VH-VL binders against q0aze0. Designs and how they scored, part 490

Target 1, 268 residues: q0aze0
Amino acid sequence: MKIILVNNRFKENTEKKAQEIAGQLSALNVEVIIDNGLDEPYAGTVDFIMVLGGDGTMLRAARRYGQRAIPVLGVNMGTVGFLSNIEINELAEYLPLILREEYSLEARMMLEVAVFQQQSLLTRVFCLNELLLRSNSPRMLSFALEISGQKLEPYRGDGLIVSTTTGSTAYSLSAGGPIADPQLDAFIVTPVASHIINKRPLVVSPEREISLHLLEEREAIIGIDGQIKMDFGAENRVLIKRAPHPLLMVNLKAKPFFTSIDRSLQRQ
Key: E = the ipSAE of ESMFold2; O = the ipSAE of OpenDDE; V2 = 0.75 times the mean of E and O plus 0.25 times the DockQ between their complexes.

## First folded at step 23 (VH-VL)

Design SB2 (framework fv_inotuzumab; at its last look DockQ between E and O 0.76; V2 from the best seeds 0.81)
Fold by ESMFold2, look of step 23:
Structure SB2 (fold): chain C 268 residues (1-268), chain A 123 residues (1-123), chain B 112 residues (1-112)
Amino acid sequence: as target 1 above (268 residues)
Amino acid sequence: EVQLVQSGAEVKKPGASVKVSCKASGYTFDDYAIHWVRQAPGQGLEWIGGINTYTGDTYYRRKFQGRVTMTADTSTSTVYMELSSLRSEDTAVYYCARDESYFDYMSGTFDYWGQGTLVTVSS
Amino acid sequence: DVQVTQSPSSLSASVGDRVTITCRSSQSLVYSEGSTYLSWYLHKPGKAPQLLIYDVSRRLSGVPDRFSGSGSGTDFTLTISSLQPEDFATYYCMQATHFPITFGQGTKVEIK
């Protein structure tokens, strides 16, 4: 059995804990690959991914491995987030279940994001929470949104968020979008500081294609999961679709989503 | 208007502790980690550590591990850095700086800084 | 610890001059998905440091376009295309790809 341990680059004890876990797993004939983010993603076959950290670390794991249909377990090493399932001090208790594959999986929709320069594909990335289009200057953006070929009235403002339901509690929430049950599949399209009246958040079928491009020359940035940035200008467009595969999240311990919403709302 | 306001200058004896505050305003406190950076006289900038205000996790440069404690009070949007067992080499201006975060992720970009707090360690 | 070394340590220049400052890292600063956490700061005595450039080449909103950053891997450059009176200061690069975060030693830009 081969497991990837994904860790956070800034946590003081993350590397030590990952090595300790790797030692425990090796004693059980489990091969362990540690992904600290400095190397290319492991390309070989693996059976399981264990994320040591919070929701931000899970987002990186999802981007790197989420399209490979591999079970991913979030192991919290601090404050409980939306994407962790068990605490680090509970890992020994649950390890036998992991090794025997005695767990359920929860599917979480991901976005496939393709950025073009003119008609040429520049890059393609996946994300779990959201794409953010934002201005990279004090000036507002004017941009076009198309949904399955239908052109909406132009947007003017600081930007736009295209979120999954999983991402509904992240930037989309702060910009006025709805909280969505992550068991639903949908796009949530949330304007950021719109100067156009009646530009309300939209909830859109996951079967739709969403396209964005600028209507005038401006410096903009596309942000992916709050962590990846891509330059975006008048020569670019972005196409957003449901990714071919959802993230397969391991469920070992019941996690009450609706009570955790209260904590998230209190922190704002 | 984003602002980080630090507590005033302090004079301490060797062996004492100092606690510097950094009060944030004009933004969502939990969206940004706070880092502490110091500059001793005639020297460059030195990173001490940081605190992710969303998770409460702390990150300390090894030379300060065991002497530094960072805490955050979300109700007052204030971060504190306490440095103990002070030495003359700890005489410096101490800055807090914010770093955009997203859950436990931190970008490592210090876009706004406090005005600085001079800590003088002398007998 | 990953060292970042700036060159030159100081320079004298006149208003209107083009100024370049280099920052060399002892290790690659490339992280997951190509993210490169290299930033540039301006610092004047008695004032707080000020962010100019992040992620190698991204200008912070509101920073004048005479400031630009470039580079990759281990070698990075800050360029001021036409030096202004308010630009006389000490400049620092900083890497945050590797723990711990480290600064360059600084480059003092002085008026001729």
Scores: ipSAE 0.796, ipTM 0.897, lowest interface PAE 0.9, mean pLDDT 90
Fold by OpenDDE, look of step 23:
Formats: C-alpha cells, sequence, structure tokens
Structure SB2 (fold): chain C 268 residues (1-268), chain A 123 residues (1-123), chain B 112 residues (1-112)
C-alpha cells in the first residue's frame, strides 16, 4: 500500500504529524509520500490520500490528485472546516479500517475550468469549490454569461462565482448564494457586487456548460479555490464544465451536514 | 475603505510584556489573516507571525515562539500581539498587515498595513 | 530559513531614471501549481509599508504603471521605468512560499 500525506507548509504541527504518521505507516510496511506543496505532485500510483489540515489543504489536494480516482480522507488538525471527516486523535482508531480498505466513499463533483485566449487553450484546471471572476480595480465589471449556449443578460458587478455544491458554504455563501446539499451535483452561479444587483443566484444542472467573457476592455482576475490567480482580459474566455471524475472523499465517520452548517452560521 | 489602526507607542522595561492592538475596518474581518512585522532601528523588515482570523490558527516565527501570542477578537475586529520577556533588541516599530486568506490557506500578500506602533525597551 | 538577497543595497538616481532592483532567493519560490509568492513593498520613514507588486508581476490596484515586477524561480526584479519624486524610499521584496516568511534586506533609493 502507498499513501500520500498532504499537509500545510505553514503549520509545523501538520508537518510533524505527517512525519510521525509516516513512521507509523512505514512500520506497517506502508509506503508514504509527504506532500507539502513545495514539490511536484507524485506521479506514481497511490492507494490512499490523507489530508492533514483544514479545508484549504483539502482543496489543494483535490486539485493535485482528485482526478486520479484515489480515496481522499480529510483529517482535521483542530481547525474549522467542512471537508474533514475525522479528527487527528481519531486516526489511530480508524487506521485499521483504512489499511483494510473498509470505508465508504462520497463522490463530490469538481469543476473543470478551461481558460482560453481566442481559440487557444491557456490552461485547464480542476477544482473542488469554485471559480471566481472579479475586477482587478475598484470599478465594476461587465461580462457575459452563457449557459449551454443560452446568453443571459449582461452582468454588471464586482464579479461572479461558479461553485460546486461543496463550495456552496465557501465564497458563494459570503456572496449570498444558497447552501446546497453536498450530496447533490450542481453548479451554483452567484453574483458578486458591492451594491445591490437584481440578479439572483442560479442553480444549474451539472450537465450544462458555463462560459464567461468580459464585454469591455478591463482587467480582471480569475480565482480558483482562493489559491490560484490568473489574469483575465477581454481576449480571454472561461469554459466551466463538470469534471470527468469526482473527488472520492472517504467517509469513516458520519457527519450531519445541516447541523454543522447551523453551528457554523452561529459562529459568524 | 480598508483601515488597520494600531494602538499607541509603548515604553517597557526589560523582562516586561507588551500587547499591541490592531483594529480592522472596511472589510469582512474573518476573510483575511493578520500578520505582524517589525523594524528595529537601522534594520530591515522582520516577520514575526500571523493569525488566521477565521480558524484562529497562529503561525509564529521560530525565534519568537514561546514569548509571542497573537489573538483575534471578531466582535471588535481587533487582533492583538503580545510579546513577553522583552529585551532591548525588541525595540522596534511593529506593524500589522492584512493578508488574503481562504480557510487554512494564506496568500502571503500584505496589501494593507497599520500605521505602526513604536515599542521601546529600555532600563 | 529561505534567504532573500536584494541588490543593490542602495542606489542613487535622478527623477526620470530607470531603476532596477533584484531579489534572489536561496530556494525556488515556486509553490503548488506554479504559484510564486514574491511581493514588493515601498517603505518611507515614519510611514507604513505599501504593497506595490504581488505574485511576482501583479500590480496592486492604484499603483502607477511605472512599477513592474518580473522573474521566476529564484530571481526576481522590480523595475521603475521613470523614477518620480515620491518614489525615493526603501524597497523590500518578500517571499511567502516557504515558512517562515522572509524579507530582503532592502534597497534604499536615494536622490542623486
Amino acid sequence: as target 1 above (268 residues)
Amino acid sequence: EVQLVQSGAEVKKPGASVKVSCKASGYTFDDYAIHWVRQAPGQGLEWIGGINTYTGDTYYRRKFQGRVTMTADTSTSTVYMELSSLRSEDTAVYYCARDESYFDYMSGTFDYWGQGTLVTVSS
Amino acid sequence: DVQVTQSPSSLSASVGDRVTITCRSSQSLVYSEGSTYLSWYLHKPGKAPQLLIYDVSRRLSGVPDRFSGSGSGTDFTLTISSLQPEDFATYYCMQATHFPITFGQGTKVEIK
């Protein structure tokens, strides 16, 4: 068995824990690779991914490995989040099940984001939460949204979020988007504005395609999962689809999503 | 308008503690991390540490671990940095700075800074 | 710790001059998926530092076009195409790819 441990480069406790876990797993004849993001993703085959940290770390792991159909377990290191399944102090208890592959999987839809310049593909990325289009200046953007070839009325505002149901509790929520059941597959399209916009969030079938482009010569930025940034101008176009493979999240411990979200909202 | 307003100058004896505040306004408080950077006389900028206002996670430079404590009060949108066991070499202007964050991710881009707080440690 | 070294430590220039400041890191600053957390700051005595450039080449909104950033891996450059009176200050590069965050030693741009 081969396992990747993903940790946070800025949290020493996650690094130390990764090393500790690696030692324990090695003693059980399990090969371990530690990924803190400073190296290229491991290209070889692996059987399991364990994420030590919060949701941001999970998002990184998802972008790096999510398309490889590998079980991914979120192990919370005492932080706030929605994507971890067990706590670090529970790992010892569940480790035998992990090694025996006795666990359930929950498929989470990911986005396939393609950025073009004219007809040329600049980049393609997969992400778990959302794509954000935002202005790179204090001025509002004017941009076009198309859904399955249907052209909507031009959007005007600070930007737009296209989110998965997993991402509904992230940036989209802050922008006024709906909270979505993570067991659903859907796009959530949420306008972002510093003023009142009469545009409502859209819930869109995962079978559809979403395209975005600017209607004026202005500088914008594409953000992916709050971690990747790309310049976006009038010459660029974004195409968003459902990723061909979902993230396979390991479910060792049942978590009541709706109870958890209520608690989270009370914290805000 | 985004603003970070720090507390006033401090004069301390060696061995004492100092607690500097940084009040944030003009943006959603827990969407950004706050870092602390200092500049000693005649020296450059030195990163001390940071705090994620959403998760509460703290990140301290190793040289300060054990004597620095950062806290965040969401009700007042204020971050605090407490430095204990003060030494003469801790004399510096201390700055707080805003950093874009997303859950346990920080971008390491300090786009807004406080006005600075002079901390003088002298016998 | 990752060492960040600026060059030169100081320079004298006149209004209208082209100014170039270099920042070299002891390790690559490339992070996951190609992100590079290198930023440039302007600092005047008695004032708070100001962000000029982030992510190597992204200019902060409101920063004049005369400021530009470039580079990759371990070598980075800040360029001021035409120095203005308000640009006389100390400039710092900062890396945030590696823990802990570290600054260059600074480059003081003085009036010739």
Scores: ipSAE 0.853, ipTM 0.929, lowest interface PAE 0.6, mean pLDDT 94
ESMFold2 (binder alone), look of step 23: mean pLDDT 91; pTM 0.944

Design SB20 (framework fv_inotuzumab; at its last look DockQ between E and O 0.78; V2 from the best seeds 0.78)
Fold by ESMFold2, look of step 23:
Structure SB20 (fold): chain C 268 residues (1-268), chain A 123 residues (1-123), chain B 112 residues (1-112)
Amino acid sequence: as target 1 above (268 residues)
Amino acid sequence: EVQLVQSGAEVKKPGASVKVSCKASGYTFDDYAIHWVRQAPGQGLEWIGGINTYTGDTYYRRKFQGRVTMTADTSTSTVYMELSSLRSEDTAVYYCARDESYFDYLSGTFDYWGQGTLVTVSS
Amino acid sequence: DVQVTQSPSSLSASVGDRVTITCRSSQSLVYSEGSTYLSWYLHKPGKAPQLLIYDVSRRLSGVPDRFSGSGSGTDFTLTISSLQPEDFATYYCMQGTHFPITFGQGTKVEIK
């Protein structure tokens, strides 16, 4: 059995704990790889992923490994988040269940994001929470949104968020989008500081394709999960679809979503 | 307008402690970590540590571990840095700076800085 | 700790000159998905440092076009294409990829 431990590049106690866990697992003849983001993602076969950190660490794990259909467990290192399942001090209790594969999985929709320069594919990335299109200058953007080839009235404002239901409690919420049950598959499309009043957030079928491009030359940025940035200009467009595979989140301990939403409301 | 306003200059004796405040305004406090950087006379910039205002996690450069404490008060949008067991080499201008964060993830870039707080340690 | 070394430590230049400052890291600054957390700051006496360039080459909004950044991996450059009187200052690079965060030693630019 081969396990990846994903940790945070800045949190020294996470590194020490990862090494402790790696030692315990090695004593059980389990191969362990630690991924703090500084090396290329492990390319070989992996049976399980353990995320030691908060939701931001889970987002990086999802982008790196989410399309491989590998079970991913969130282990909270001191901050309650939406994507952790157990606490670090409970890990020893749950290790036997993990090793015996005695757990359930919850599927979380991911986005597939393809960025084009004119007609050529520039890059393809995956996303658990959201894509943010934003202005990279004091000037507002003028841009087009198309949903399955259906062109909406032009947008004008600071940008747009295309979120999963998992991401509904992140940037989308701050921009006025709804909180969505993560068991639903959907896109949530939320304008950012729209100068057109009739632009309300949209909830869209996961079977749709969403396309964005600028209508005027402006400097813009595409942000992915608040961590990856790509330049975006008038020669670019982005196509967003449901990713081929959901993130497979391990459920060992009941962590009901609705009792957890208080944290998101505290940010407003 | 994004603004970080620090508390005023301090004069301390060796062995004492100092607590410097950094009051944030003009943005959503929990979206940015706050770091502390100092500059001793005639020296370059030195990172001391930071605090993630969303998670409460702290990150201290090893040489300051055990002497520095950073806290955040979300209700007042204020971060504090306390440095104890002061020595003459701690004489410096201390700056706070913000770093965009997303949950426990930090960007590691300081886009806005406070005006600085001179801390003088003399016998 | 990851050491970041700037060169030169000081220089003198005239208004209109092209100025380059280099920054070399003891380890690669490349992080997940290619993100590279190398930034450049301008610092004048009596004022707070000011961010100019982040993510190697991204100019902060409002920073004049004469400032540009380039590089990859371990080697980075700040370029001022046409030096102006207000550009005299000490310039620092900073890496934010590795714990702890570290600054270069600084480069003092004097207008002659």
Scores: ipSAE 0.799, ipTM 0.903, lowest interface PAE 1.0, mean pLDDT 91
Fold by OpenDDE, look of step 23:
Structure SB20 (fold): chain C 268 residues (1-268), chain A 123 residues (1-123), chain B 112 residues (1-112)
Amino acid sequence: as target 1 above (268 residues)
Amino acid sequence: EVQLVQSGAEVKKPGASVKVSCKASGYTFDDYAIHWVRQAPGQGLEWIGGINTYTGDTYYRRKFQGRVTMTADTSTSTVYMELSSLRSEDTAVYYCARDESYFDYLSGTFDYWGQGTLVTVSS
Amino acid sequence: DVQVTQSPSSLSASVGDRVTITCRSSQSLVYSEGSTYLSWYLHKPGKAPQLLIYDVSRRLSGVPDRFSGSGSGTDFTLTISSLQPEDFATYYCMQGTHFPITFGQGTKVEIK
């Protein structure tokens, strides 16, 4: 068995724990690779991914390895989040089950984001939460939204979020988007504005394709999962589809999503 | 307009503690982390640590671990840095700075800074 | 810790001059998915530092076009195409890729 441990470069405790876990697994004849993001993703075959940290670390792991259909377990290191399944102090209890591959999997839809320069593909990224289009200045953007070839009325505002149901509790929520059951597959299209916008968030079938481009000569930024940024201009287009493979999240114990989100909202 | 407003100058004795505040405004408080950077007389900038205002996670430079405590009050949009066991070499201007964050992810880019707080440690 | 070294430590220039400041890191600053967290700051005495360039070459909104950043891996450059009176200050590069965050020692740009 081969396992990747993904940790957070700014959290020393996650690095230390990764090393500790690696030692334990090695003693059980399990090969371990530690990924702190400073190296290229491991290109070889692996059987399991364990994420030590919060949701941001999970998002990084998802972008790096999610397309490979490998079970991914979120292990919370004492932080707030929605994507972890167990706590670090529970790992010892569940480790035998992990090694025997006795666990359930929950498929989470990911986005396939393709950014074009005219007709040329610039980059393609798979992500778990969302794509954000936002202005690179205090001025509002004017952009076109197309869904499965249907052109909507032009959007005008600070930007737009296209989110998975997993991402509904992230930036989309802050922008007024709906909270979605993570067991659903859908796009959530949420407008972002510093002023009142009459346009409502859209819940869109995962079978559809979403296209965005600017309607004026203005600089914007594409953000992916809050971690990747790229410039976006009038010459660019973004195409969003459902990723061909979902993220396979390991479910070792039940998580009460709606109770958790209700508690989270009380904190805000 | 994004603003970070820090508390006023402090004069402390060696061995004492100082607590500097940084009040944020003009943006969503818990969407960004706040870092602290200091500059001693005649020296460059030195990173002390940071706090994620959403998760409450703290990130301290090793040399300050055990002496520094950072806290965030979301109700007042204020971050605090407390430095204990003060030494003469802690005399510096202390700055708070905003960093884009997303859950436990930090970008490590400081786009807005406070005006600075002079902390003088003298006998 | 990742060491960040600026060059020169100081320089004298006149208004209208082209100014180049370099920053070298002891390790690559490339992070996951190609992101490189190298930024440049302008600092005047008694004032708050100001971000000029981030992600190696991205200019912050409101920053004049005369400021530009370039580089990759371990070698980075800040260029001021035509120095203006308000540009006389100390400049710092900062790496945010590796923990702990570290700054260059600074480059003081003085009037000739």
Scores: ipSAE 0.765, ipTM 0.906, lowest interface PAE 0.7, mean pLDDT 94
ESMFold2 (binder alone), look of step 23: mean pLDDT 91; pTM 0.945

Design SB21 (framework fv_inotuzumab; at its last look DockQ between E and O 0.72; V2 from the best seeds 0.78)
Fold by OpenDDE, look of step 23:
Structure SB21 (fold): chain C 268 residues (1-268), chain A 123 residues (1-123), chain B 112 residues (1-112)
Amino acid sequence: as target 1 above (268 residues)
Amino acid sequence: EVQLVQSGAEVKKPGASVKVSCKASGYTFDDYAIHWVRQAPGQGLEWIGGINTYTGDTYYRRKFQGRVTMTADTSTSTVYMELSSLRSEDTAVYYCARDESYFDYLSGTFDYWGQGTLVTVSS
Amino acid sequence: DVQVTQSPSSLSASVGDRVTITCRSSQSLVYSEGSTYLSWYLHKPGKAPQLLIYDVSRRLSGVPDRFSGSGSGTDFTLTISSLQPEDFATYYCMQGTHWPITFGQGTKVEIK
């Protein structure tokens, strides 16, 4: 068995824990690779991914490895989040089950985001939460939204979020989007506006494709899962569709999603 | 307009503690982390640590571990840095700075800074 | 810790001059999908530092076009195409890729 341990570069305790866990796993004849984001993703075959940290760390792991259909377990290191399944102090208890592959999987839809310059593909990224288009100036953006070739009325505002149901509790929620059941596959399209929100959030079938481009010569930025940024101008377009593979999240411990949402909302 | 407003200058004795505040305004408080950076006389900038206002996670430079405590009050949009066991070499201007954050992710880019707080440690 | 070294430590220039400041890190600053957390700050005595450039070459909104950043991996450059009176200050590069965050020692740009 081969396992990747993903940790957080700014949380030293996650690195130390990764090393500790690696030692324990090695003693059990399990090969371990530690991924702190400073190297290229491991290209070899692996059987399991363990994420040590919060939701941001999970998102990084998802972007790097999610397309490979590998079970991913979120292990919370004492922080707030929605994507971890067990706590670090529970790992010892569940480790035998992990090694025997006695766990259930929850499929989470990911986005495939393609950014183009004219007809040329600039980048393609798979992400778990959302794509954010936002203005790079105090001025509002004017942009076009197309869904499966249907052109909507132009959007005017600070930006737009296209989120998975997993991402519904992230930036989309802050922008007034609906909370979605993570077991549901759908796009959530949420307008971002500081003053006037002229359109309601849309819930869109995962079978559809979403296209965005600017209608005016303005400077904008595309953000992916709050971690990747790139410039976006009038010559660019973005295409969003369902990723060909969902993230396979390991479910060792049942978590009450809807009961936990109320507590989270108290913090916002 | 984004603003970070820090508390006033402090004069402390060696061995004492100092608590500096940083009040944030003009943006959503828990969407950003706050870091603390200091500059001693004749020296450059030195990172002390940071706090994620959403998760409450703290990130302390090793040399300050055990002496520094950072806290956040979301109700007042204020971050605090407390430094204990003060030494003469702790005399510096202390700055708070905003960093984009997303859950436990920090970008490590400080786009807005406070005006600074002079902390003088003298016998 | 990742060492960040600026060059020069100080320089004298006149208004209108082209100014170049370099920053070298002891390790690559590339992270994950290729993000590089190298930023440049302007600092005047008695004032708050100001962000000029982030992610190597991204200019903060409101920062004049005369400021530009370039580089990759371990070598980075801040360029002021035409120095203005308000640009006389100390400049710092900062890496945010590696824990802990570290600054260059600074470059003081003085009037010739």
Scores: ipSAE 0.844, ipTM 0.924, lowest interface PAE 0.6, mean pLDDT 94
Fold by ESMFold2, look of step 23:
Structure SB21 (fold): chain C 268 residues (1-268), chain A 123 residues (1-123), chain B 112 residues (1-112)
Amino acid sequence: as target 1 above (268 residues)
Amino acid sequence: EVQLVQSGAEVKKPGASVKVSCKASGYTFDDYAIHWVRQAPGQGLEWIGGINTYTGDTYYRRKFQGRVTMTADTSTSTVYMELSSLRSEDTAVYYCARDESYFDYLSGTFDYWGQGTLVTVSS
Amino acid sequence: DVQVTQSPSSLSASVGDRVTITCRSSQSLVYSEGSTYLSWYLHKPGKAPQLLIYDVSRRLSGVPDRFSGSGSGTDFTLTISSLQPEDFATYYCMQGTHWPITFGQGTKVEIK
């Protein structure tokens, strides 16, 4: 069995713990590859991904490996989060179940994001939480939103969020979007500081294609999962659709989503 | 209006401790980590460590581990840095600075800084 | 620790001059998906440092467009296209990709 351990670059103890876990797994004849984000993602076949950290670390794992349909387990390193399943001090207890593949999987929709310059594809990326379009200057944006070729009235404001249901508790929530059950598949489209009072958040079918482009020359940024940034200008367009594969999250231990909602509301 | 307001200058003897506060306002406190950076006289900037205000996780530069403690109080939007076993080499201006965070992720960029706190260690 | 080294350590310039400061890292600053956490700060005595450029080339909102950043991998440049009186200061690069976070030694830009 071959496992990737994904860790956080800013936690010294995470690197130490990853090495300890790698040693334990190696003693059980499990091959381990450590991914701290500084090297290219492992290109070979792998059976399981273990994320040592919080939700931010899980997001990087999802972007790197989510389209490979590999089980991903979030292991909390003392941090509260929505995407971790077990605590680090519980890993020894659950390790036999992991090795025997005695767990269920929860599918979480991902976004496929394609950025164009005029008509040429510049890049294609995946994300688990959201795409954020935002002004990179004191000036507001004027931009167009199309949903499956249907052009909505122009937007004016600081930007727009296109989120999965998993991302509904992140930036979308702060911008006034609804909390969504992560077991639902949908896009949540949330305006950021809209100057148009009738631009309410939209919940749309995951089968739709969403397109964004600027209507005036402005400097903007596309943000992916709060971690990746790309320049975006009047020459660009972004196309967003449901990614071919969901993230397959391992469930070893029940984690009640609805009783944790109060903390998410406090982030606003 | 984003502001980081630090406590006032301190004069300490070798072997003592100092605790510097950094009160944040004008933004959502738990969306930004707080880092501490110092500048000794005639020297450049030196990173000491940081605290993720969302998770409570701390990150200390190894030379300060065992002497530094960082805490955050969300109810007052205040971060504290305590440095113990002070030496004359610790004489510096100490700055807090914020770093955009997203859960346990840190951007590693310091967009707003406190005004600085001079700590003088002398006998 | 990853070292970032600035060049020159100091320079003298006149108002209107084009100024270039380089920052070289002992290791690549490229992180996952190409993110490169190199930033530039301006620091005047008695004042807090001020962020100018982040992510190699992105200007902080409100920073004049005479400041620009470029580079990739291990080699980075801050350019001031036409130096103004308020630009006489010490400039620092900082890398945030690797723990611990480290600063360059500084480049003092003085009036000629």
Scores: ipSAE 0.754, ipTM 0.891, lowest interface PAE 1.3, mean pLDDT 90
ESMFold2 (binder alone), look of step 23: mean pLDDT 91; pTM 0.938

